# VH-VL binders against Probable Brix domain-containing ribosomal biogenesis protein: the designs that were tried, part 6

Target 1, 157 residues: Probable Brix domain-containing ribosomal biogenesis protein, of Methanosarcina barkeri (q467k0)
Amino acid sequence: MLVTSSRKPSARTRTLCKLLSRFIAGRCMTRGKMGMQELLEFAEGGPLIVIGEYHGNPGELSFYDEAGELLFSLRFTDWYSKELDSYWFSGIEPKLAGQGEIAEAFKVFFHFQRVENDKIDQLPPSSTLIVVGENDIDFMGSGKSLFKLNLRGFKKY
Short names: E, the ipSAE of ESMFold2; O, the ipSAE of OpenDDE; V2, 0.75 times the mean of E and O plus 0.25 times the DockQ between their complexes.

## First folded at step 1 (VH-VL)

Design t4 (from t1 with heavy chain S31D V50Y Y99L G100Y D101E Y102D W104Y; framework fv_tislelizumab)
Fold by ESMFold2-Fast, scan of step 1:
Structure t4 (fold): chain C 157 residues (1-157), chain A 118 residues (1-118), chain B 107 residues (1-107)
Amino acid sequence: as target 1 above (157 residues)
Amino acid sequence: QVQLQESGPGLVKPSETLSLTCTVSGGSISDYYVHWIRQPPGKGLEWIGYIYYSGSTNYNPSLKSRVTISKDTSKNQVSLKLSSVTAADTAVYYCARDLYEDYYFDYWGQGTTVTVSS
Amino acid sequence: DIVMTQSPDSLAVSLGERATINCKSSQSVSSYVAWYQQKPGQPPKLLINWASTRESGVPDRFSGSGYGTDFTLTISSLQAEDVAVYYCQQYYSTPYTFGQGTKLEIK
């Protein structure tokens, strides 16, 4: 799974790229001046996530398939927990929880193992989890929020 | 339930400073961004500016030299001052909420009418 | 500045019929477009954000579409209470700018 940004990203956008790619067990690639075809070569037949900016801050996630076709996008603002500063990522794919159109889009895109909300507390302490809610997407590790994307919009193409 | 209410003088003389207040209830001005937008009679909408949680501001370049937006967190109020007014500043003035720097406006005040005349 | 141009300036549509309002930006604004409804004597009301996301409480007959420079607001079955002026707004970059408005009337 390749994660990159729009061209000439801010430090905050680069930080989210590295964080998101580490969380989903993917790779973060510096955008530079690369176009879509060059990015797809680095994705090695996999899908692509592009982090777009709004006023110098990360504000959009665009999800592309293996052919470079845009599938859906999210508008968000980002929030980070102090727990993140001391968290150690194991490189294992997260599990996915939540219901609704965004959760279904994530399930199809990522193919992560799904967990019902009432079973979240039964996950091993080393587990990472993406919880898709109505107002946010919560990226959790060891039962704690590590970072969140506060949802501002969802668009399916 | 968040509510915004504009207030200020209905009539201002040319060359004077227009001063308006937006009072917020059902929420704190420390939790979101407040924008000012105006609408001249029979015309469209013009964005004036906003104030951040921290007190930092951003203004429309066309008005920047004349506009000051400030806040009083203890009163839950945001204020707009527009100096050197002319008849072109006659408009309904709105304050509006922006939750997280999204820059679209989900809750608006009712508006306050300002007429600039001698 | 990004200029937002709406078309038509006014339109009349019969009750129950489809109304379509267009908005064009002078440069790409991606999906950063909102739509507002304004009735006489009232402030604007947010209907749509991010080109196509309907605000909570807005009837599903309202829909938005578009990307880049061309955007559309559609009312699938016009009701009497939909008589208003409609504005598009780009929030891609400062200064945030609105279209000139489209006046929707009953035919």
Scores: ipSAE 0.006, ipTM 0.580, lowest interface PAE 10.9, mean pLDDT 88

Design t5 (framework fv_tislelizumab)
Fold by ESMFold2-Fast, scan of step 1:
Structure t5 (fold): chain C 157 residues (1-157), chain A 122 residues (1-122), chain B 107 residues (1-107)
Amino acid sequence: as target 1 above (157 residues)
Amino acid sequence: QVQLQESGPGLVKPSETLSLTCTVSGGSISSYYVHWIRQPPGKGLEWIGVIYYSGSTNYNPSLKSRVTISKDTSKNQVSLKLSSVTAADTAVYYCARVSDYDFWSGYEFDYWGQGTTVTVSS
Amino acid sequence: DIVMTQSPDSLAVSLGERATINCKSSQSVSSYVAWYQQKPGQPPKLLINWASTRESGVPDRFSGSGYGTDFTLTISSLQAEDVAVYYCQQYYSTPYTFGQGTKLEIK
């Protein structure tokens, strides 16, 4: 899975690209002047996530299938925990929890192992988890929030 | 100002346990990850493992059954123990840490000790 | 485990000329690659992190580039003090792995 940004990303957007790619056990690519066809070549038959900006900050995630078709997009604001500074990423795929349209879109897109909300407390302490909530998407490691995307909108194509 | 210094026996007998210590000065180990890396004579670098600020560890799978990394925060020291040594464990052993942990640049080995030579021989 | 393979194993370049060292990973490591310089009897020294970010105090003749599986370290104008073994390293996932090293010598 390839994660990249819109052209000429801010430092904050580059940071989210790096962080998100590491969290989902994917890879981050500098956009430069590449168009969609070039990005798909580097995705090597996999799907693509593009991080867009709003007022110079990361503000949009767009999810593309292996053919380069836009599946859905999220608008958000980002938040980072101080816990993130000392967290070690193992390169293992996270589990997915949550309910609703966004959670189902993520399940289909990522194919991550699903965990019911009432069983989150039973996960190993060192597990990573994406919790899709009503107002945010929480990226968790070792039982703590590492970063969140506060939801501002969702559109399915 | 941050310095790492490895110490331990220069000679270890086959089948015994190798014990090394890394002493950190000019900074605390409480908030940093400390790694151990080794280099056999005339060969490349091999990552052994890491100890996190929490005291949790992660080891190279090829060495996991024989290796233990621990720390003593009060002495600002990290220790490496490698059991059942053989001639293949002869190497220079380094400890390393990230100088200023920062998500943007804090994952590579910024500071290295000078290394300590360990020879496994009867 | 991710395997890092460097080429060439050894390289001889004349003073003032450009030296290029390549590093290839067995799977994509994004930009999570560092380059180290090691002189005889010394520990490795970090030169480049995040594939292309030069470490503070490293001369500007050193540069890194690449993404995914193919990475390059370039020394634009070789100086005598640059004689060393150079290693690439991925820190995309554990266990962290290094290339086998490239020995750089003067012609």
Scores: ipSAE 0.000, ipTM 0.486, lowest interface PAE 14.2, mean pLDDT 84

Design t6 (framework fv_tislelizumab)
Fold by ESMFold2-Fast, scan of step 1:
Structure t6 (fold): chain C 157 residues (1-157), chain A 119 residues (1-119), chain B 107 residues (1-107)
Amino acid sequence: as target 1 above (157 residues)
Amino acid sequence: QVQLQESGPGLVKPSETLSLTCTVSGGSISSYYVHWIRQPPGKGLEWIGVIYDSGSTNYNPSLKSRVTISKDTSKNQVSLKLSSVTAADTAVYYCARDEWGYSYAFDIWGQGTTVTVSS
Amino acid sequence: DIVMTQSPDSLAVSLGERATINCKSSQSVSSYVAWYQQKPGQPPKLLINWASTRESGVPDRFSGSGYGTDFTLTISSLQAEDVAVYYCQQYDSYPWTFGQGTKLEIK
């Protein structure tokens, strides 16, 4: 799975691209001047996530299938935990928890194994977890929030 | 009801690439993490790697430079390729799944396929 | 990598008697330990996960205990079908690692 940004990303957008790609066991790629068809070639038959900006900060995630069709997008503001500075990523795919329209979209897009909410606190420290809530999406490792996307909007195409 | 079955050549020559297939029945490989684990004769178990339901992979660092795991969802098959084999790669090779959404303990295993590396 | 060390390497126990197998991790793995039974010519069978949770269909004579670095698998009353090699596995930290195995025989 490929993660990239809009053209000329800010430092904060580059940070989110690297974090998100490490978290989902995917690749972060510098956008440069590449168009969608070039990005799909580098995705090697996989889906694509594009991080868009608002006011020089990351503010949108757009999710494309392997054919380059936009499936859904979400608008957000980003938050980072101080725990992130010392966190060691294992490269293992995260599990997915949550319910609702965004959670269902993520389940279809990522195909990650689902975890029931009552089993979240029993996951081993080596695991990572994406918790899709009503107001945010929490990216967790070792039972701690590493970073969050505070939800501002969701659009299904 | 989910079952895993390994297949491949029983004999591989040193320096060649070992290729094994795991066929899944009773469920889709797109729904499970599938692992490869091996066991040399008379010895213990060594985890080789995993392919996630998304198609991404993760490998044991001791084998990472030589191992590739891939899948074909249309055939419901997972493949393991191990390059530059030596006698130390002689083992029974298992494919296994971890417990869905719960732990990384392996609840369903294939029967195993024996691989001998010999000239 | 976390090293899992089992003791003893082999154990002979009389039918109906208690068998105890130990597993020690080189660093804390909390309760993220599984136990497997392997009979000759067969794949391993998951018996216990989460250090102490018995898998469905596993006889109640099998129990697991422990936390941190020291774990135990107990068979309260050995039956003939329990003769096998037993392995512990940690899933706290990547890569997943197994103990070297404990061979259980009837005395």
Scores: ipSAE 0.000, ipTM 0.510, lowest interface PAE 15.3, mean pLDDT 85

Design t8 (from t3 with heavy chain D99Y E100Y Y101E S102D Y103S G104W W105Y P108L; framework fv_tislelizumab)
Fold by ESMFold2-Fast, scan of step 1:
Structure t8 (fold): chain C 157 residues (1-157), chain A 119 residues (1-119), chain B 107 residues (1-107)
Amino acid sequence: as target 1 above (157 residues)
Amino acid sequence: QVQLQESGPGLVKPSETLSLTCTVSGGSISSYYVHWIRQPPGKGLEWIGVIYYSGSTNYNPSLKSRVTISKDTSKNQVSLKLSSVTAADTAVYYCARGYYEDSWYFDLWGQGTTVTVSS
Amino acid sequence: DIVMTQSPDSLAVSLGERATINCKSSQSISDYVAWYQQKPGQPPKLLINWASTRESGVPDRFSGSGYGTDFTLTISSLQAEDVAVYYCQQYYSTPYTFGQGTKLEIK
């Protein structure tokens, strides 16, 4: 899975690109001057996530299939936990929890293993988890929030 | 290639405790959860319980008062004990794997071991 | 407990024809359904998880569908080796429960 940004990203956008790609066990690529066709070549038949900016901050995730068709997008603001500073990623793909339209879109896009609420506490210490809520998407490791995307909008194409 | 193999006595007397062992080969038991499922002759499947990576357990409420599942990671073994057995406990007993990534359905099963409760 | 009910209890289908097995849950369970195939003297074998995702190595003729309370397993072109008992299973909530089974025979 390939994660990249809009052109000339801010430091905060670069940070989210690296963090998100590491969290989902994907690859982060510097955008440079690449257009969509060139990005698809580097995705090597896989899907693509592009992080867009609003007012110099990361503010949009756009999800593309292997043909470069835009599937859906999210508008958000980002938040980072102090727990991130000491967290060590194990390289394991995250599990997915949550209900609703965004959770279903994530399930179809990522094909990650799903977890119901009463089983979250039973995950091994090395587990990472994406919890899709009503107002945010929480990226968790070892039972702690590592970073969140506070939801501002969702659009299916 | 990972394999699960059940073992234990084929015949158990009423009121005694049934003890079964599931031995894992070709992989580490620490990387997944182990479930026990049983099937009475000519009937369907009944989930008994699971032991998680942490060593915590979860049991079918219908059996909870009589069931204990434990593991020995150094031996790659999971044990099932069922107390106060009756003829209704006669079944083929399976151990089955759920990955810690996907522990809720069973992608690998042992061959099963037949247990008859009779005097 | 969530009750899983399969229909029919048994069916006979001619070689090359379509077989359809239904599974209904007593409450909404999203897509937390797996399907298993069991041949005499063998343990169950996982065919489908997450209602519609085919397990690796399972032939393309097997497919699953459904959401909420109604689920279907379809075998598009029955082969002789498909004679077995088929079980649906919910894993939405413990205790995990199975349907009563559907016996599939050649007509």
Scores: ipSAE 0.000, ipTM 0.482, lowest interface PAE 18.5, mean pLDDT 85

Design t9 (framework fv_tislelizumab; at its last look DockQ between E and O 0.50; V2 from the best seeds 0.00; counts 0 for: pae E 15.8 > 2)
Fold by OpenDDE, look of step 3:
Structure t9 (fold): chain C 157 residues (1-157), chain A 121 residues (1-121), chain B 107 residues (1-107)
Amino acid sequence: as target 1 above (157 residues)
Amino acid sequence: QVQLQESGPGLVKPSETLSLTCTVSGGSISSYYVHWIRQPPGKGLEWIGVIYYSGSTNYNPSLKSRVTISKDTSKNQVSLKLSSVTAADTAVYYCARETYYYDSSGYWDYWGQGTTVTVSS
Amino acid sequence: DIVMTQSPDSLAVSLGERATINCKSSQSVSSYVAWYQQKPGQPPKLLINWASTRESGVPDRFSGSGYGTDFTLTISSLQAEDVAVYYCQQYYSTPYTFGQGTKLEIK
């Protein structure tokens, strides 16, 4: 999977791009002047995530399929934990937990293994986990929150 | 495609309860926040309230004491009740679907055509 | 409640000319502003969200700008079909509120 951004991303957006890509065991690319077709080529037939900005901050995730069709989008504000400073990504795909439309969309998009809420505690400590909550999406590693997206909206196309 | 349609009596007597129904087709109300908005003749728009996925509601404070919004998922319908109506409640009433899921996007891309309610003796 | 005040109340613009409608909020609403177009006998139609994002199908001549308390809807070249009442709306906090509307006519 390829994660990219707007053409002139802020430093904060670039940071989220790198972080998100590492978390999902994907790649981050600096968009530059690239159009959608070029991005799809870089994605090598895989799905594409574009981080959009709002007033200089990352504020939207747009999820595109292999054909470049927009599937769904999230509006959010981001939050980062200090735990990120000492965390090392293993490169292994995260698990997915949670319920609702966003969780279902993520399941279809990422194809990550889904974990029921009551089994989260059974995961190895080295596991990463995306927890889709009612008001946020929590990206967890080693049993701790690494960063969160506070949800502002979800739209399925 | 998603469609919303308001229905109910077009005439209500003062002090009675206005009751409207919003029927949604092409989508499940369990997946969307549904709002009620009204517009008095020749005037602007007033937000009445919203019903969330959980069934919880949020009302305009100006109407809170008189407003009840509920839903029937089996019928894919949202209801509005406004008690103790006066002439000031005469308006076109719209139901609208919030564009984004979950947290408040607060704007609406799908509207019903509206239903006119006149309060008169 | 957050009060949204539009200006002017009424505007007449010649075909092909620029139309500008302003909206001011009583307090900062960040970018949580939408613009609607309403024609007689119809519900409002969403034109702009997040202060400056055009909805799908909305002509390029429509644009929105602003942040905080001052917002603007611009029609770069007025067309006959643009005759309508336009409303700004804040969705920064409940209760959601609308401007009083601006009636746009052809001069």
Scores: ipSAE 0.006, ipTM 0.589, lowest interface PAE 10.4, mean pLDDT 89
Fold by ESMFold2, look of step 3:
Structure t9 (fold): chain C 157 residues (1-157), chain A 121 residues (1-121), chain B 107 residues (1-107)
Amino acid sequence: as target 1 above (157 residues)
Amino acid sequence: QVQLQESGPGLVKPSETLSLTCTVSGGSISSYYVHWIRQPPGKGLEWIGVIYYSGSTNYNPSLKSRVTISKDTSKNQVSLKLSSVTAADTAVYYCARETYYYDSSGYWDYWGQGTTVTVSS
Amino acid sequence: DIVMTQSPDSLAVSLGERATINCKSSQSVSSYVAWYQQKPGQPPKLLINWASTRESGVPDRFSGSGYGTDFTLTISSLQAEDVAVYYCQQYYSTPYTFGQGTKLEIK
């Protein structure tokens, strides 16, 4: 699974690329001048996430299948916790919680194990978790929010 | 597939209350935000307000004192009431659904056909 | 309220030629601009969101651009079916507001 950006990414966009890729146990790559065909080759048959931005801030994730077809996109503002300063990514796939169209799209795209909301507190302390909420997507490690995408839109193609 | 349809009286007397209903089919209003927009004859568009999935509302300040938007999820309907109408309230009234669930994006991919309301003595 | 000002108010363009419609906001709206097409007796139809993102099913000849205060809608090769009034709309903050419209006609 490959995470990359729009061309000429800001420092903030590069940070999100690294965080997201590590959280989902994927890879982050600098796009440079690569077109879609080159990106698919670097994805090596896996799916692709592209971070888009406006005026230097990350603001969109676009989710492509292995053939380069756009499946859905999210628009957002980003938020980062100070907990990241001391957090160590395990490389283990996160679990997925939440309901609605975005949660279903994530289940199909990532194939992460779903967890019922009322059973989240039963997870091992070392667990990582993507929680799709009403207004945000919360990327949690060790029971704490690490970073969030505050939702502004979702579109299926 | 989602469809929106406005209904209500086409003629309303000045100082009375305009009441319209938006009926949604092919999708639940519980997951989306529904807006009301109007267009006076030969003029541009004016956003009236929105009702969120939670039932809370946000109204255009120019109309806030006179407007109420409410919903009935069991009937999949959203209603608009505009009190104390004048000739300036003559317009085509549209209900519209935003593109994404759980967020008020503020732009609309589904519109009803519109219903014409004339305020006349 | 954020004022959206379109130019021109009307525009006549020959079939197959390029049509350009401008929209200026009274303050920055970042990329929170949508464009609509409206034909007589019909509701508006969404063409563009996020200043430049084409809606599904909208022909490739429609494109949008801009950031901040200045936005454009471009029709690269005008067709007869494109005769309509076009509106820009900001959704940066409420109340959401529209431009006054641009009437596009075949010359």
Scores: ipSAE 0.000, ipTM 0.482, lowest interface PAE 15.8, mean pLDDT 85
Fold by ESMFold2-Fast, scan of step 1:
Structure t9 (fold): chain C 157 residues (1-157), chain A 121 residues (1-121), chain B 107 residues (1-107)
Amino acid sequence: as target 1 above (157 residues)
Amino acid sequence: QVQLQESGPGLVKPSETLSLTCTVSGGSISSYYVHWIRQPPGKGLEWIGVIYYSGSTNYNPSLKSRVTISKDTSKNQVSLKLSSVTAADTAVYYCARETYYYDSSGYWDYWGQGTTVTVSS
Amino acid sequence: DIVMTQSPDSLAVSLGERATINCKSSQSVSSYVAWYQQKPGQPPKLLINWASTRESGVPDRFSGSGYGTDFTLTISSLQAEDVAVYYCQQYYSTPYTFGQGTKLEIK
């Protein structure tokens, strides 16, 4: 899975690109001047996530299929835990939890193992987990929030 | 700079097929989505449909049985065909681009000037 | 289909005074609303995107606000050049739909 940014990204957007790609066990690619055709070639038949900006900060995630068709987008503000400073990513795919339209879109897009809400407490302590809630998406590792996307909007294409 | 320019017949007879072309300059049609919108005289705006980066299309259900949008990448043109026209199809027809990568997605920042189509006689 | 309803249908405001145009959606469209200005014989011009983000080159007197189902376009100090028809649009879900338009005139 390829993760990239809008052109000329801010430092905060570059940080989120690297974090998100590490969390989902994907690849982060410097955007440069690449158009969609070149990005799809680097995605090697896989899907693509593009991080867009709002007022110079990361503010949008756009999810594209292997043909370069936009599937859905999220508007958000980002929040980072102090736990990130000492967290070590193992390269293992996260599990997915949550209900609702965004959770179903993530399930179809990522194909990660789904965990029912009542089974979250039964996961191994070393697990990484994406929890899609009503107001945020929480990216968790070792039982703690590492970073969150506070939801501002969701659009399906 | 990106520019969109509509062209087609000024007059179309009832029951015929309306054929319009949107010519794009300053950028490849493969870099964004292209929408068609129309506006009957003295009335509001109605979305007709869109052609996506992949060549897939999505149409307003009210027009779906009569409308076809296609593109010719070699000419950098998007075409709209509307079959079985009636006087109700008299309108100014616009094409507009939607950016879907680079800096943002979901808004129509460039519109063509519009081309007037009258269906009569 | 999502229905966009604008109010009022027409509005007369004195130069330098505030003009307020409302737009209501039949279901939540989050912040996926754009506002357009259209002058006679011209195509619509994008003013506001993402409910509240002013497009480059658009004067500071124009502002948008709202979320969910209720949206507002405000012109804080009306200028003569602002006489036009204004449209809201949702781009949350296809078919994309527009309000019926609000005609803004100088009183």
Scores: ipSAE 0.012, ipTM 0.634, lowest interface PAE 7.8, mean pLDDT 86
ESMFold2 (binder alone), look of step 3: mean pLDDT 90; pTM 0.932

Design z1 (framework fv_azirkitug)
Fold by ESMFold2-Fast, scan of step 1:
Structure z1 (fold): chain C 157 residues (1-157), chain A 122 residues (1-122), chain B 107 residues (1-107)
Amino acid sequence: as target 1 above (157 residues)
Amino acid sequence: EVQLVESGGGLVQPGGSLKLSCAASGFTFSDSAMYWVRQASGKGLEWVARIRSEANSYATYYADAVKGRFTISRDDSKNMVYLQMNSLKTEDTAVYYCTRDYYDSSGYFDYWGQGTLVTVSS
Amino acid sequence: ETVVTQSPATLSLSPGERATLSCRASQSVSSYLHWFQQKPGQAPRLLIHDASNRATRVPARFSGSGSGTDFTLTISSLEPEDFATYFCQQYDNWPLTFGQGTKLEIK
């Protein structure tokens, strides 16, 4: 899966692109001057995620299918844990927990294995997990929050 | 060792009632979502009812075929899950299995009971 | 409701042969499909989860593949204990639905 950003992204947006791509076992690509058709070439038949900016910071994730059609978007603010600095990513795809519209959209888009919230603490230490809550999306590794997207809006197309 | 033991099955007339019980041991029962899944003789599997753990407020879900007639419940102090079956129909005749779902609404049914037979006939 | 259809209904083979069982969904279920094995008089046993991952203590001869609407369970070299009924089950669309089963019988 390809992750990219808006043109001329801020340092914080570049950080989220690299982090998100590593977390989902995908690839982060510098946007440059590329339009949608060129991005689809680099996605090589896969879907893509575009990180948009709001007031100079990452503030939007837009999810596109293999044909370049927009499926849904999220508005957010980002938060990063100190645990992230020492965390080693194993390249394993994350599991998905949570219920509701956003969780169902993620399930369809990512095809990740689901896990019940009660079982989160029982996952192996190498496991990563996306927990879709009511107010945030928590990206977890080794039972700890690594980074979060605090939800500000959701739009399905 | 994980065990799930069903009981309460039997022969009942159409319109009658039965209460199935499932006794769990060998795992942390209170953390697990529990399902009842049935199978008519020589047929496939059909999900009947689900009850989530305390952390999810014991939320319950039912297949359309049994909604309004069946009630799933649990007693975590006794490691028990129950299925109250009212207004039974001949189409409810099946072996009823108690199982846990490890991952959300995933059907990751890693442990099953032996089943209990419910026969609805005149 | 997503209808799940398995084929063939019955497959007759000998020990040592390769078995290939099919499961098709009426609409895409992504990779959210499990396979269960059931022996006569016993409860089902989880065999393959999420299309291609072997469950705990399941022998390496069992493998799953596929995505979207078309899925396959393969047993590379049949052992006597493998003659059983196999069910697939989707969980991408509520409610959970199972296939009708494929009975693998000894020739």
Scores: ipSAE 0.000, ipTM 0.464, lowest interface PAE 18.3, mean pLDDT 84

Design z10 (framework fv_azirkitug)
Fold by ESMFold2-Fast, scan of step 1:
Structure z10 (fold): chain C 157 residues (1-157), chain A 121 residues (1-121), chain B 107 residues (1-107)
Amino acid sequence: as target 1 above (157 residues)
Amino acid sequence: EVQLVESGGGLVQPGGSLKLSCAASGFTFSGSAMYWVRQASGKGLEWVARIRSKANSYATYYADAVKGRFTISRDDSKNMVYLQMNSLKTEDTAVYYCTRHRYSSGWFDYWGQGTLVTVSS
Amino acid sequence: ETVVTQSPATLSLSPGERATLSCRASQSVSSYLHWFQQKPGQAPRLLIHDASNRATRVPARFSGSGSGTDFTLTISSLEPEDFATYFCQQYNNWPLTFGQGTKLEIK
């Protein structure tokens, strides 16, 4: 899976690209001047995520299939835990938990193993988990929130 | 219900041309990427060409084996996809399928029944 | 290109038995692998998308597993209508590539 940004991204957007790609066991790529066709070649037949900006900060995730069709997008504000600086990513795919329209969209897009909310506390300590809630998406590792996307909007295409 | 119907196949000599058609119904055609996939007798499936929706500027992609010889196109007003095949070779002999296949956006992968193209001297 | 290899080429079983079909990719395709069923004279039918998700209207006896380079399609208890050729397809790496197929035939 490929993660990239809009053109001329801010430092914060570049940081989220690297963090998100590492969390989902994907690849982060500098956008540069690449158009959608070049991005899809770099994605090598896989889907891609593009991080867009609002007011100079990362504020949108757009999810594209392997054909470059926009599937859905999220508007958000980002938050980072102090735990993130010392966290070591294992390179394994996270599990996915949550209910509702956004959770179902993520399940279809990512194909990560689904975990029911009442079984989250039974996961191994080394597990990474994406929890899709009503107000945020929580990216967790070792039972702790590492970063969150506070939800501001959702659109399905 | 989703239906794809291919036509235009037949017997042609090496170096000849054929134009395949695919009529789509039962879904919002204009929003879907469309593909041509072929299968030689007793062999596996092989992707040939892809055309995206208008939102993606009708971008086209071709397998290396057909690049420069085949052209994929579509007419959204008629719900049609076409494959113009030029400079045909004996190794192009196959059943050609029209399919709608998109990762994560279509829970159904729909194929037509295929149309046979035979390239023989 | 990513070469996709299926094994065995032919599998002979009886109704009621469990079938296990293998698909290997020459390089990682993550979970981006589909399984299709094809009967003689018919178009392929999607069974499993993205390694482990059953397509709509596909019976529960079909299941998929695996990630990276090694994938398995399992049919828990064969029905007469299940005897067909099965193909796997990766879409993580360009160009799109398919396996050569495993023919499941009745004993």
Scores: ipSAE 0.000, ipTM 0.460, lowest interface PAE 12.9, mean pLDDT 84

